Miniprotein binders against Biotin--protein ligase 1, chloroplastic (HCS1). Designs and how they scored, part 31

Target 1, 330 residues: Biotin--protein ligase 1, chloroplastic (HCS1), of Arabidopsis thaliana (Mouse-ear cress) (q9sl92)
Amino acid sequence: AMESDASCSLVLCGKSSVETEVAKGLKNKNSLKLPDNTKVSLILESEAKNLVKDDDNSFNLSLFMNSIITHRFGRFLIWSPRLSSTHDVVSHNFSELPVGSVCVTDIQFKGRGRTKNVWESPKGCLMYSFTLEMEDGRVVPLIQYVVSLAVTEAVKDVCDKKGLPYIDVKIKWPNDLYVNGLKVGGILCTSTYRSKKFNVSVGVGLNVDNGQPTTCLNAVLKGMAPESNLLKREEILGAFFHKFEKFFDLFMDQGFKSLEELYYRTWLHSEQRVIVEDKVEDQVVQNVVTIQGLTSSGYLLAVGDDNQMYELHPDGNSFDFFKGLVRRKI
Key: E = the ipSAE of ESMFold2; O = the ipSAE of OpenDDE; V2 = 0.75 times the mean of E and O plus 0.25 times the DockQ between their complexes.

## First folded at step 22 (miniprotein)

Design Y1 (from X2 with N13G; at its last look DockQ between E and O 0.77; V2 from the best seeds 0.76)
Fold by OpenDDE base, look of step 22:
Structure Y1 (fold): chain B 330 residues (1-330), chain A 94 residues (1-94)
Amino acid sequence: as target 1 above (330 residues)
Amino acid sequence: STIKIRFKIEAMGMEIEIEITVSDPEELAEIFRWLFELAEWYGADELELEVTVDDPELAKEIAELLLKLLEEAGAKDVKVEIKDGEVTVRARLK
């Protein structure tokens, strides 16, 4: 049976008249493309209301768009019920989309992970990618930490506004999110430098409402408060862009130093002892160091038992960054 | 002649692809130094750089320039290959 290449539907939503006119322009030109030449169908939000049956499990465009009060981020939304990768949509169409545009999907079947691993994201995950621009190449990777903070603070903000107990989302360096020692999310960033700017595509996966493969935020919430209202993906995404815009402005104005205290309160690695591998005369020597923070480049800063400071680099071979750390004297 | 530079850096699980199109060969030395400084800043052990050019004589000049700048940067195990107007450079920075 020829599996009919099911056309990917992209619903285009604008917060204001400006973004709505961009949506109309993109539809009329049919300018949005996917890397695999998948046939794309562009639909405006006004047209989609007649096509989308009220599936209670679909991302609620109106709920999200009504929550957005940002100036730059999340004002132009692309939604699909099923997509290969939100990251591929924003990265391949970067020049056609307003800066700060977001792509969201209910089901992602070919999501990009760091190490060629497909991020399988079942229904109930919040999966999105968005765009930003940066100028200083020396701080581009630090955007992953700003995004991580914005996710953790967005979850707290939604819990607070709903009168819920806080879910303690923690950061595993460099870009994983954990609750109670279980992975619940991750961040993937890529950048392309063109025309004197770093075009950054930020992908986020957060398990909100699917108990597989580990746990989700709503399972943790039900364990703490069984009668509580559940977290919605739209609420978290709205709160994320409000936190992210604020943190991005602080980061661009004052550098990552303005966020370090909050980062170190939110990460898992305060005074953590780790084994590092050194290559000495073709022999691997293991040493123990204690994590102290981040370096200016964004690597782990650690102290040895010799009281020497080291920058810790991943070996590039380990899936877990903490299994393949090499120390460099600074 | 149109010169296209491709350079990739991986830092903290983020891939950064730098694509530069140069119309003036006089700008190349500054661009290459900037790329090497970024590689050093992120503590890259190895550098891979691709330059595509339409002129074979300019490809040789670019290869010679890259060799000189890599030597100035203290790079080791420098390999430069020229094939069909593509200059590929690999070097160890540490």
Scores: ipSAE 0.801, ipTM 0.925, lowest interface PAE 0.4, mean pLDDT 89
Fold by ESMFold2, look of step 22:
Structure Y1 (fold): chain B 330 residues (1-330), chain A 94 residues (1-94)
Amino acid sequence: as target 1 above (330 residues)
Amino acid sequence: STIKIRFKIEAMGMEIEIEITVSDPEELAEIFRWLFELAEWYGADELELEVTVDDPELAKEIAELLLKLLEEAGAKDVKVEIKDGEVTVRARLK
């Protein structure tokens, strides 16, 4: 196929003068990079009025930023109408961006040479990535559960504040979000360790107002309350950062135990029965186990027919994570 | 000498890449033990570690250290390669 010069425009927006000066510095130095030598044009929020139009349902930068009450997360925003990956923006520029910076796009697509971190989305999907730092590598993967919980609680909070019916967004372990048996979102985290810290990049996709790929939150709302105010991506993202910052503080201070009860009320797996396959003397043996929760490492805790507790891990042989589970003794 | 360590693991679908630059070889044992303990904590079945150094004698010493520490950690099927100033180790943890 034809080789093309990829390019994109990134709009930079800060909550306060501190973040605004960072944005000016980044633009003046032209210091943000993307993989595959994609050309990047940096645009300040003040310069971007012609890029954000009410008639195309673009992400509303001022609405989001006015909603932000956090001290760390969501205070520096990068937006583009189209991107190959919000995750690439924040992860490849981690050191240039304030920690807690968020990248949002209206449309995300699979580009030539892009990594597996791409969440493809049509317009109406809330597609974003943000950064954080952690020090204890043993608990780094548990951040995925904190993020998942913050998404579900953000949706609940927005619905409650708007007087909308309950949308029961559930967590499918380890990182998928479901409503009525259909996937509405997912979380993808990566980390690099540098300078004695784990640099964590978190990607989230949530089907808010798109017709595909499966279902979306507003479609569910229309079925329950046709005359209601619909959910806006900006409202959910603002609520997300408020919930996430609180949960992250609890997680860092008191561990995941502080969030477990709420998490288990939200996930799909309480008392779920799962078939695990074991090899015993060259034979495949199927066993039924019942999921109890999470181990301290963040894997599934289950009880078998022998009434013993087991930790369930993927074996890497199945596309469905649950089909490839193997038992480990605790 | 500048010693570069690259280590990659996956836990619960999350990819974690660790790169450490070391100037003093005396620090290596502590760093390698930390990496192996982390892999054990994540329940990794296998690990792969790359160490880059320009001194052939130091590369040999690093390979010997890695073999010692992996044996202490109970690793199986340990394979160590030294080529062009790069020490590559692969091992089965289960």
Scores: ipSAE 0.702, ipTM 0.876, lowest interface PAE 1.0, mean pLDDT 84
ESMFold2 (binder alone), look of step 22: mean pLDDT 79; pTM 0.748

Design Y2 (from X2 with D54S K83T; at its last look DockQ between E and O 0.83; V2 from the best seeds 0.79)
Fold by OpenDDE base, look of step 22:
Structure Y2 (fold): chain B 330 residues (1-330), chain A 94 residues (1-94)
Amino acid sequence: as target 1 above (330 residues)
Amino acid sequence: STIKIRFKIEAMNMEIEIEITVSDPEELAEIFRWLFELAEWYGADELELEVTVSDPELAKEIAELLLKLLEEAGAKDVKVEITDGEVTVRARLK
């Protein structure tokens, strides 16, 4: 049976008349493309209301768009019920989309992970990618930490506004999110430098409502408060862009130093002892160091038992960054 | 002659691809130094740089320039390959 190449539907939503005219322009030109030449169908939000049956499990465009009060981020939305990768949509169409555009999907079947592993995210995950621009190449990787903070603070903000107990989402360096020692999310960033700017594509996956493979935010919430209202993906995404815009402005104005205290309160690695591998005369020597923070480049800063400070680099061979760390004297 | 530079850096599980199109060969030395400074800043062990040039004579001049700048940067195990107007450079920075 020829599997009919099911056309990918992209619903285009604008917060204001400006973004709505961009959506109309993109539809009329049919300018959005996927890397695998998948046939794309562009639909405006006004047309989609007649096509989308009220599936209570679909991302609620109106709920999200009504929550957005940002100036730059999340004002132009692309939604798909099923997509290979939200990251591929924003990265391949970066020049056609307003800066700060977001792509969201209910089901992602070929998501980019950190490794060559395909991240399949089932229904109930919040999966999105968005665009931003940066100028200083020396701080581009630090955007992952700003995004991580914005996710953790967005979850707290939604819990607070709903009168829920706080879910303590923690950061595993460099770009994982954990609750109670279980992975619930991750961040993937890529950048392309063109025309004197770093074009950054930010991908986020957060398990909100799917108990597999580990846990989700709503499972943790039900364990703390069984009668509580559940978290919605739209609420978290709206709160994320409000936190992210604020943190991005602070980061661009004052550097990552303005966010370090909040980062170190939110990460898992305060005073953590880790084993590092050194190559001495073709022998691998293991040493123990204590994590103190981040370096200016964004690597782990650690102190040895010799009281020397070290920058910790991944060896590139280990799936877990903490299993393949090499120390460099600074 | 159009010169296209491609450079990749991986830092903290983020891939950064730098693509620069140069119309003036006088800008090349500054661009290459900037790329080497970024590689050093992120503590890269190895550097890989691809330069596509339409003129074979200019490809040779670019290769010679890259060799000089890599030597000035203290790079080791420098390999330069020129194939059909593509200059590929690999070097160890540490």
Scores: ipSAE 0.785, ipTM 0.919, lowest interface PAE 0.5, mean pLDDT 89
Fold by ESMFold2, look of step 22:
Parts: structure tokens; C-alpha cells; sequence
Structure Y2 (fold): chain B 330 residues (1-330), chain A 94 residues (1-94)
């Protein structure tokens, strides 16, 4: 038995006997790895009965798995009370895990590396990452919009089922979620194309029941319905996979067009006026454009005061992507 | 001899890495055109591509092919380097 300072335990849980056999195989081979030589201990859900009851606010594996009615996504769960990154778990082990596997943690913290922009996640935050495959590189980044929409619709669905008020979660392009002008979540996607497929890893952070760093869904809900039951991370994640699997099937079959009306009802940017800067003859000129939607590539489509159409791109230097947009004629 | 291609593109905060292993050099032109079309689709300002090959004569042929295809695509400031068994290409697509 060897224990390193950088170690973690991963609990494996399957929806059915098929996934449970996969979990047993992974444990027997000890085949999952994390970066920075973190030692990984794999534990089957059946072996972790004593450990998982230790904290009232720990992610409830049975509650989540009982909610799953999907055929592909969310059927294989990896959980740890603390991780440096749920995204690393699924992305570095993509080939070893069933496609659609999800990693959830109660607390996410900075790793030992030089990464500066990781999302830290206290208890109460729904922090998860999962995997999928795509084949068409021209639409891969649009998956972020499908995921965003599935999150917003999952929140609506859980509120409806519990008789709670509508929480108006909005999408800030390209990958942020907002409530009442405050960020409540974000999406991070990466992909590696290998063996003729785009292997996509999707990370999501959603402030469900954490008091910091900004706001959370339950804080908004308490302000609207002080006497009501609160949202649970497990309920939202189950609803997410239900919505996502349906939206993903529509997206893959019919393209983003099938989802865009709902997306535009949910995002913040319809008819938004934005000031962009152009360089004309070695001078900087400010222009006003009005956002109309998304281009086929997934960038912002806008119309100028000259009635010409433009595609808006970030300049790569701004922390807020709307604070440095440059326009390009279509 | 194997040929390994690595290519990165970023679109809307999403990083996409493309890794292709090729055994038949006849496939290279089609693969490179596909990568350049993808970069153009996302409006990339610059492109970086790495090709690993052990045969020095094949490396020269690949470098020449990349120069030809990038010029056909209208790329500017094209730099092709061969270092330690790798062909590295950098170009502006603007």
C-alpha cells in the first residue's frame, strides 16, 4: 500500500450491471490516471457504503443514479469528495471510460501546475465533467451552446416539478451562465481528434447551493420563495442529462438550427448594441453594431449602422470577450 | 515509416487538438487541405502545424507540399522549419 501526498479516491458507480462490470474492470486494472503523478485509488460504490454516508452534503450517488433514464449519458459515474479537476479525470482517461461517463466532485481546487484559470468550487457547487464523441469539426464548438441550453432547461424542469418559481438563468455568449446580472456558472469544452473522431470533454460548474463566490440558485430561490424546498445538485444533474441527451440527438440529426429559437430566447444578446474598434488607414475607428444571432461557425452575427453584416471575434486579450470584439465582414 | 500530424485550433473558448497518424504519404495533401479549411471556417488569424517524420527526404517533400498548399490558400508570412525530426509550419491566414 503506497500513499503519496497528492492522492485521491475515485468512487465508481454504474446504472446497470453492464456499467458495474466496467467499474470492476477499471478497479482491477487500476487503469485511471491523473496528471502531476497524483495517486488514484479506485473504489466501487458497493465498497464505499461507509465512506459515502460520512457527510450530509456529499453528492448522493443513489439519488442521482435512480434518476437516470438516459441510454448513453450519465450512466457511469465517477465521484470524489475533492478533486483538482473533474475535467482532467474524463479527458485524460477518455479511452478507458465509457463515452458519456460523468465525473462529479464536491470540492474542486487548484492543482500543482501552472494553470491560472481553473474554476475553484466549494461545497454546494455542482461541478461535473462528461464525455461525448462527434465527427464533424465544423460544428464541434457549437456543442457548448447545446450544453448551455441543457443546463438552463434542466433548472426550469426541476423548478417546475417541485412547484418552485421560475429561475431565469440566461446564457452569456459563449460559455457563461447568469442570473440577475451575476455569473452562476460556466462551461469548458476541450476536444482531441483521434482515430477519425472528435473526443469531446465537457466541464460544467453551476452554483447551486454555495454561498460564495458570487450567487447561487438556492440564494435566488430563497429570495423568491422563502418557505420552499431547495434545489439539490443530484436533481439538476439528472435533469441535465435527460435534456442534454434529447438536445444532443436533435443537434446531431438536424444541426443547431433545430435548437436556435430556444437558444435565442435564453441568451442575453438579442438586439444588443456593441461598440467595436476597427483599424482604418492606421487609425482606430469605433463602430456600433447590433447583435442579430450566431453565424454558421458559431461566432456573433451583427449588423452595422451601414446595414452590412459582420462576424464578431474576440481579440484574444480581454478577460471579458465583449470588451475587445473585432468585426469581420461576412 | 509513419507520419504524425498535430494541429491545434481555438474557437469560441474551445481548444481542439487534431492528431492524425498517416502511413501513406499520398493522403497528406487531402489531410492538410482539410485542416486549412477548418482553420478558415473558424476565421483563425494564424496557423501552426507539426509533422513528425523520421525520413529526412520525406520531411523535405512534406515541407515543400505545405508551402505549396499554404500559398494556394493565400497564407502569408509562412515559416517552415525542420528540427529534430519534426516539420513545423507557422503561417498567417489573414
Amino acid sequence: as target 1 above (330 residues)
Amino acid sequence: STIKIRFKIEAMNMEIEIEITVSDPEELAEIFRWLFELAEWYGADELELEVTVSDPELAKEIAELLLKLLEEAGAKDVKVEITDGEVTVRARLK
Scores: ipSAE 0.775, ipTM 0.910, lowest interface PAE 0.7, mean pLDDT 86
ESMFold2 (binder alone), look of step 22: mean pLDDT 77; pTM 0.725

Design Y3 (from X2 with L38F; at its last fold request DockQ between E and O 0.84; V2 from the best seeds 0.77)
Fold by ESMFold2, look of step 22:
Parts: sequence; C-alpha cells; structure tokens
Structure Y3 (fold): chain B 330 residues (1-330), chain A 94 residues (1-94)
Amino acid sequence: as target 1 above (330 residues)
Amino acid sequence: STIKIRFKIEAMNMEIEIEITVSDPEELAEIFRWLFEFAEWYGADELELEVTVDDPELAKEIAELLLKLLEEAGAKDVKVEIKDGEVTVRARLK
C-alpha cells in the first residue's frame, strides 16, 4: 500500500547533556516507531547542523531550546519539517521518551480531532505534542483546562515582553481557543492507564503565522499595531512550557481550584445562557440555564430558572458541545 | 494464568483507556468496583469491559463476579458474552 511505504526523519535535540545522551541512545537503538509501519530515521541535532535553511518558516531548534529553563517539560525535542501527526509520535513512543518530551512539526498533513475530520496544520501554525503523567483518574481530563490556560498566558507573556498590544485569546470549553469570535487553536488529549499511572499525551495546534485568508495571532496583531514585531512560534512554545510547568505543579499540589479564578477570567462562558434538552416521556424539551463554572469532574455547572444547580453534559452528536447539552441533577 | 482487563471512556473530548494485568484473582473485585466508580464519576450511561483470560473455568468465574458486582452497583440490562477466553460485559448504568 502507498501509506505503508512512507518514511520520515526525526531530528532529536536535548536541552543538556542528560537529554543529549538519551537522544544518542534512541538513535543507536533505533527504538522509535510510528503507526502504519512508517520507516523512521533518527538524526541528532548535532548531525543536522548543515541542514538548517536560512528562512523564517522552519522551526528554530536552537532558539527554542535556549529559552527552556524548565525542570521537566520541553527539555527533549523531536522535530520534523513534515509529519502526519505529532500526537502519534509521542503517544506511540511514550515509554521510550523522557516524560515531558515534545514533538514539533512545521506542517502536519493528518491530525487528530473530535469530529474525526483531518486536522491539518499549514505552515506558520505552531503544532506540537508532549507527554505527562498523572495518578488520579478523577482529575485527568482537567489537564485540558491547564494546557489551555498555559497557552493563553504564554501569548500574553510574549506580547508583554515584546511591548506588543494585548491579544485577547479566550477559551471555549472544553478545548478550543478563540480570538474575536474566530477559532485560532485547539487542544487534544488522550490517556492510557498502565502500571498504576495515567500516561497523558497532549496535542496543541495554534494559528500563529498562517498565510491568508485564515485568521492567526499575527494577523490580529498586524491589525492592532501594523509596524510592530511579530510573534514567533519558538517564543510562544518556550513561554508555554514555563507557564505550563508552574500551572501543572499548582494543579497537582492544590487541585484545579488553584487555577479556577484565572480560568474563568479567560474563558467565554461566565454567565452564559445555554439551551439544554430534557427528555419528558420520550419527548425532547428545551430549557434555558446559566453557566456558573465547572463541576468537580470538570463538566459545566449551571443554574436553572428553578434556582437548582445542574451538571451539563454533551449529547455526543454535535461538533459544538453547546448545541446539544443535557442537564443532570447534582 | 494471567488476566487482562481493558476499559475505555470519554470525558470532555478526552479518551481514556485503562489496561490492567492481574495475576491474583482476589484483586478482581476491587479493580472492577474501581472501574464502575470511575465510569459513574464521569456520568457514563453505559459500561463496556473486556477481560481476557487463558483459563475457561476462570473466565466463567470472572463473568459471575462481574454479574454480581454490577447487580450490587444497580446496573440494568447486563449482558455477558464468553468466547474463546474473552469475557465481554455490557451494562446500562442509568
């Protein structure tokens, strides 16, 4: 089959000698695999130094890695100019890679998404996936909210440091990012529980510098400050890991409550009125409720006109969760 | 004899798969109760478990244990299939 003959090269880059020795070991053992029996060639960043092109479109490995001062996340990088899925790279090789490893590509031609549509990442998008571990299954899906918040705060941090105007990136529950009513990014998480731990793989796509006609962060920025410096994918990713590691530590130590105030300031749903569907004698009846926040399981908390609190669940049939919510007694 | 358990749920767009290998059958009741509590925490309407075991008599004992524990949990419309050392259980939780 044509897909079974595919091959790719993965460039490995470590922050320090510890990660560099891991990269050497992986290359020598040729231990990374991809789905569909794609052949994988592993290349050390030191061996790829004469392959660097002088253009702005390729992810700058040195710029990113020099920015990393984290203790766990983002210290081991896997890069390819074109991949089918960064998520597959880290999820299928979870046990072989240091936890916190990140895979980045310039172009992703097949992605993973909720609607089973192909999630493609054109040039200029920041497309990455990384790994983490959790132990408490009752809070695992809340990691999506932590990641979303780290992305929005990273954008704010980079803009602040560069003297740029504030770009108001908002969170659409549970895993989408919006600017001015238009989607600019999304998060996809999966997990497998093995050996008493939840292995979590996180995929993120963020429209930083896409070409027209799509919206992206730099298009918004250019409309606000036409002569300013623009955002670079490497800067945002570095800031992301700095914010994420701090937020993840808070989340693991103190629960999501420690991040809730910042999250509700950043999301789109405070006091939002939503139509929900109730089933009465095999008939669907619509009611209006008002969103109050999140439940402890991470679903939406809402109040009805009866002043009762409800947990809102998606019906599983709609691309937009808010198009088919049903309420459940708390 | 080894016992392999596979269970999947989705919560808030996140797929979670649980894979457990058990060597001591006395641990099974605690593990199954944990899985049922996990499903109920995320509001699952239905439950599906796959259990693989290399001993047909043990497979029958596991199926009986699952039926007992699901009844204790208040599950409805419980369906159990045993085929070639694989036990599949489906139940309605709501």
Scores: ipSAE 0.756, ipTM 0.896, lowest interface PAE 0.7, mean pLDDT 85
Fold by OpenDDE base, look of step 22:
Structure Y3 (fold): chain B 330 residues (1-330), chain A 94 residues (1-94)
Amino acid sequence: as target 1 above (330 residues)
Amino acid sequence: STIKIRFKIEAMNMEIEIEITVSDPEELAEIFRWLFEFAEWYGADELELEVTVDDPELAKEIAELLLKLLEEAGAKDVKVEIKDGEVTVRARLK
């Protein structure tokens, strides 16, 4: 059977003339590649308007681009109706793309997850990845927490602007998003240090409009307000970049300390008691600790019944980080 | 000789890959110490480091340097392998 060379279409969209000229340059050079050598077809937004039938389920480029008023993030957009991974697009083409470029897809079929699990994202999920640069390697993992906060605050901002009831999106450390005890999203970051900078690729998945496998934001919204207007992926993504740019600037100027209070109000782990496993002389000893916050490196800070402070590390063996925590003395 | 260093760490479910190209072998000791401090900061239990070198004699010198610096850092279970100009180092930091 001839495996049909599934050509990937990438629609390039720029907020201004600067990003539009970048899009034309990339198309003319055919410079964007995928890591699996999948054939890529580059299309400009102006050309795509004649090709894309008004499928109400497709990401609305004009709605998103009209909402963007940021200086650095989300001004250059790559959209595909179906993609293996948005993360692979931005990470593999990092040097060719403006910093803060975003890739969005309607369907992701080989998305990177935490584990060997492929995160399949059906229609109705907001799936995107974007790029940023950092200089201080000691705070690089904290960007996941800034992104998580920006997603939670973006959902709130869209609800407020639309006069919708509050959807309480909470953070499960280190990088999951929950509503009413159910996972609705997650963040995946990778970084490559080159030329004295940490090049960070940020992947986000948020279930906006697909009720499977757990729940989505619009299902929660319909349960609270059946006659309400639904959340759109484009609105959440626009609000995300406005929140993220603000939080990123605060993080780069003042450190994560400027965001800690908001983070601890938004996470699930305030005064949470957890069991930690210590290996002492080939015996596993279980201890109970109480989560107090984050350490300077970004691990969980906890206090023991001995009043000693501990940094909690994942054991690398557990799928749930809270089932495989090891304590280290600070 | 072109020396390429590759180092990977996972911190809070984030993979960080460090790629450094070194043109001056005198800078290697400082770079390796910086990588060890980076691993220690994130509380890595194990360090894996790959160094690609075009000169086999320089590969031996780099392996000896890494052994010395890992011993100075208090690393345990240090393994250094040299194959076809590639130096692979594995060590336990804690």
Scores: ipSAE 0.777, ipTM 0.916, lowest interface PAE 0.4, mean pLDDT 89
ESMFold2 (binder alone), look of step 22: mean pLDDT 76; pTM 0.724
ESMFold2, fold request of step 23: ipSAE 0.745, 0.614, 0.646; ipTM 0.895, 0.835, 0.832
ESMFold2 (binder alone), fold request of step 23: mean pLDDT 76, 76, 76; pTM 0.725, 0.723, 0.724
OpenDDE base, fold request of step 23: ipSAE 0.735, 0.736, 0.730; ipTM 0.902, 0.901, 0.900

Design Y4 (from X1 with A11S; at its last look DockQ between E and O 0.84; V2 from the best seeds 0.76)
Fold by OpenDDE base, look of step 22:
Structure Y4 (fold): chain B 330 residues (1-330), chain A 94 residues (1-94)
Amino acid sequence: as target 1 above (330 residues)
Amino acid sequence: STIKIRFKIESMDMEIEIEITVSDPEELAEIFRWLFELAEWYGADELELEVTVDDPELAKEIAELLLKLLEEAGAKDVKVEIKDGEVTVRARLK
């Protein structure tokens, strides 16, 4: 049986007339492509209202678009009920999309993860990717920390506005999100330098409403407040872009230093003792260091028992960054 | 001659791909130094660079330039391969 070429439907949404005209232009040209040559069907939001049954489990385009008051980020939305990767949509079409465009899906079946791991996102996860531009190559990796921080602050902002107890989302360096010692999300960034700019594609996965494989934000919320209104993916995504735009402006104007205090209050690694492995004359020597912060390049800053400062680098061999750290003297 | 440079660097689970098209060979030395400075800044242990050139003689000149600049940068285990106008360079920076 020839597997029917499963056409991917992309619904295009604009916040204003400007983004709506971009959506019409993209549809008319049929310019959006996927890297695997999957057949793409472009649909405008105005046409999709007749096609999308109001399934309570689908991403609510109107709820999200009505929440957006940003100037640059999240004003152009691509939604699909099922995608291979939101990251592939925004990265492969970077030049065709407005800067700050976002792609969201209900189900991602070939999501990019760390170390070639496929992120399978079941229903109830918030899976999105968006675009930005940077000029300074030295600070490009720090964008992962700005994004992680914006997610943690967005969850707090939604809890606050809804009168809910705060969900304490913490950052596991470099780009994981944890609640109560369990992974609930992660960030993946890629960049391509072209025409004197770093074109950055940012992918985020956050488990909002699926209790598998670990936990989700709504399961934690129900444990604290059983009768509470649940968090919606659309609310978190809207709050994310409001926090991210603010933090991105601070980062571009003042550098990451303006966000460090908030980052260190939000991460898991304050005064953490870690074992680092040094290779000395073909022998592996284990040393203990204490994490103090981040270096200017975005690596872990740590102090040894010798009071020497070290930059900690991942060895590239360990899936857990904390199991494969090498110290470099700074 | 059209010179295409492809450089990949990984930092903190972020892949950065740098693609530069150069029309003036005089700019190459500055571009290569900038790429090496970025690799050093990110603490890369290894550098991989691909240069595609339409002129085989220019490919040899680029290979010689890369060797010289990598030696000046203190790189180790430098390997340069030239095949069909493609120059591939691998080196250890640390």
Scores: ipSAE 0.742, ipTM 0.905, lowest interface PAE 0.5, mean pLDDT 89
Fold by ESMFold2, look of step 22:
Structure Y4 (fold): chain B 330 residues (1-330), chain A 94 residues (1-94)
Amino acid sequence: as target 1 above (330 residues)
Amino acid sequence: STIKIRFKIESMDMEIEIEITVSDPEELAEIFRWLFELAEWYGADELELEVTVDDPELAKEIAELLLKLLEEAGAKDVKVEIKDGEVTVRARLK
């Protein structure tokens, strides 16, 4: 089992002179911290030559920054070759970092998954966390669906622009990504409300070029087109922020409804049938429901055998998420 | 007086922590109602709330307000503790 280091170096990189001056200020004040007693050393990109490897598989900071066309997200980058958690970096330092800052690592050995499980990642995995702000708490949990959609659309966009075969990345509700029945990624969101805003931290792991633990995007591509150029983490991350910024603007202006059609084309649950056990008095009754989409609160919308609509919630008792769903009539 | 509120909730595996600092106790009822309405919107089964205040008599008044508002929200199995100006509440909503 890999453990977190007690120290880390964070390389700071800005898209423009504005972000570069922020990085200098952070270094001069030594402003960033991590949980536990992890010692943090801040290094400007211009000073980071001893962290660059000649093997080409380290995250390429300039390639990523050259790809950035966004106005808010991805313009300030924090990188380390090895971290315990990219999520901790952005969440514990939210107030010190520009909103939209991203932390990337090549290897993560203590991350948090959807259910608070540790997300370990080998080299080749695209592992990043970034920040945003929201004001309406009722729609904050829906951000994970916006992020999931941006990831799937980023992969499609990169493949299309490079002339690569289509990789059918699907969304498994609520925040997992799948290819050919195997998990290739996941999304984790947390938030702290302060000063009348929800400070949201988003963590994403995507198996781009790692052979473990399940599969990765490049393994799928190799099987489809053995001599094709492969996906680079930097290209996917750049495309992600382009898609996410567009989708986030639509989401904030028009709600998740504006993204639903694309989301339902991408998720795994179209017309999925699930057996739900209800307790009526002292008897257990089984009902078959068909998944239709998401409710406004972000849970599953389903239609029952009585042609009525239900909201499906986990009951907390089952290993299988869909086995443990409880109907609530709407 | 300074009143610090810490409220933790989860929706769809997303952890949300709300931290509010209040100087006017008259604002507390609307803040607590907002928190409970959010929990109801998320379909939460339970909630946890911590309130820190320097004045022990105000802590007692806050605990009484929380019990009243949780009753109005239909909460069950309400557990309230007061220790050294800290009010901790846990309750089941469903």
Scores: ipSAE 0.732, ipTM 0.896, lowest interface PAE 0.9, mean pLDDT 85
ESMFold2 (binder alone), look of step 22: mean pLDDT 72; pTM 0.682

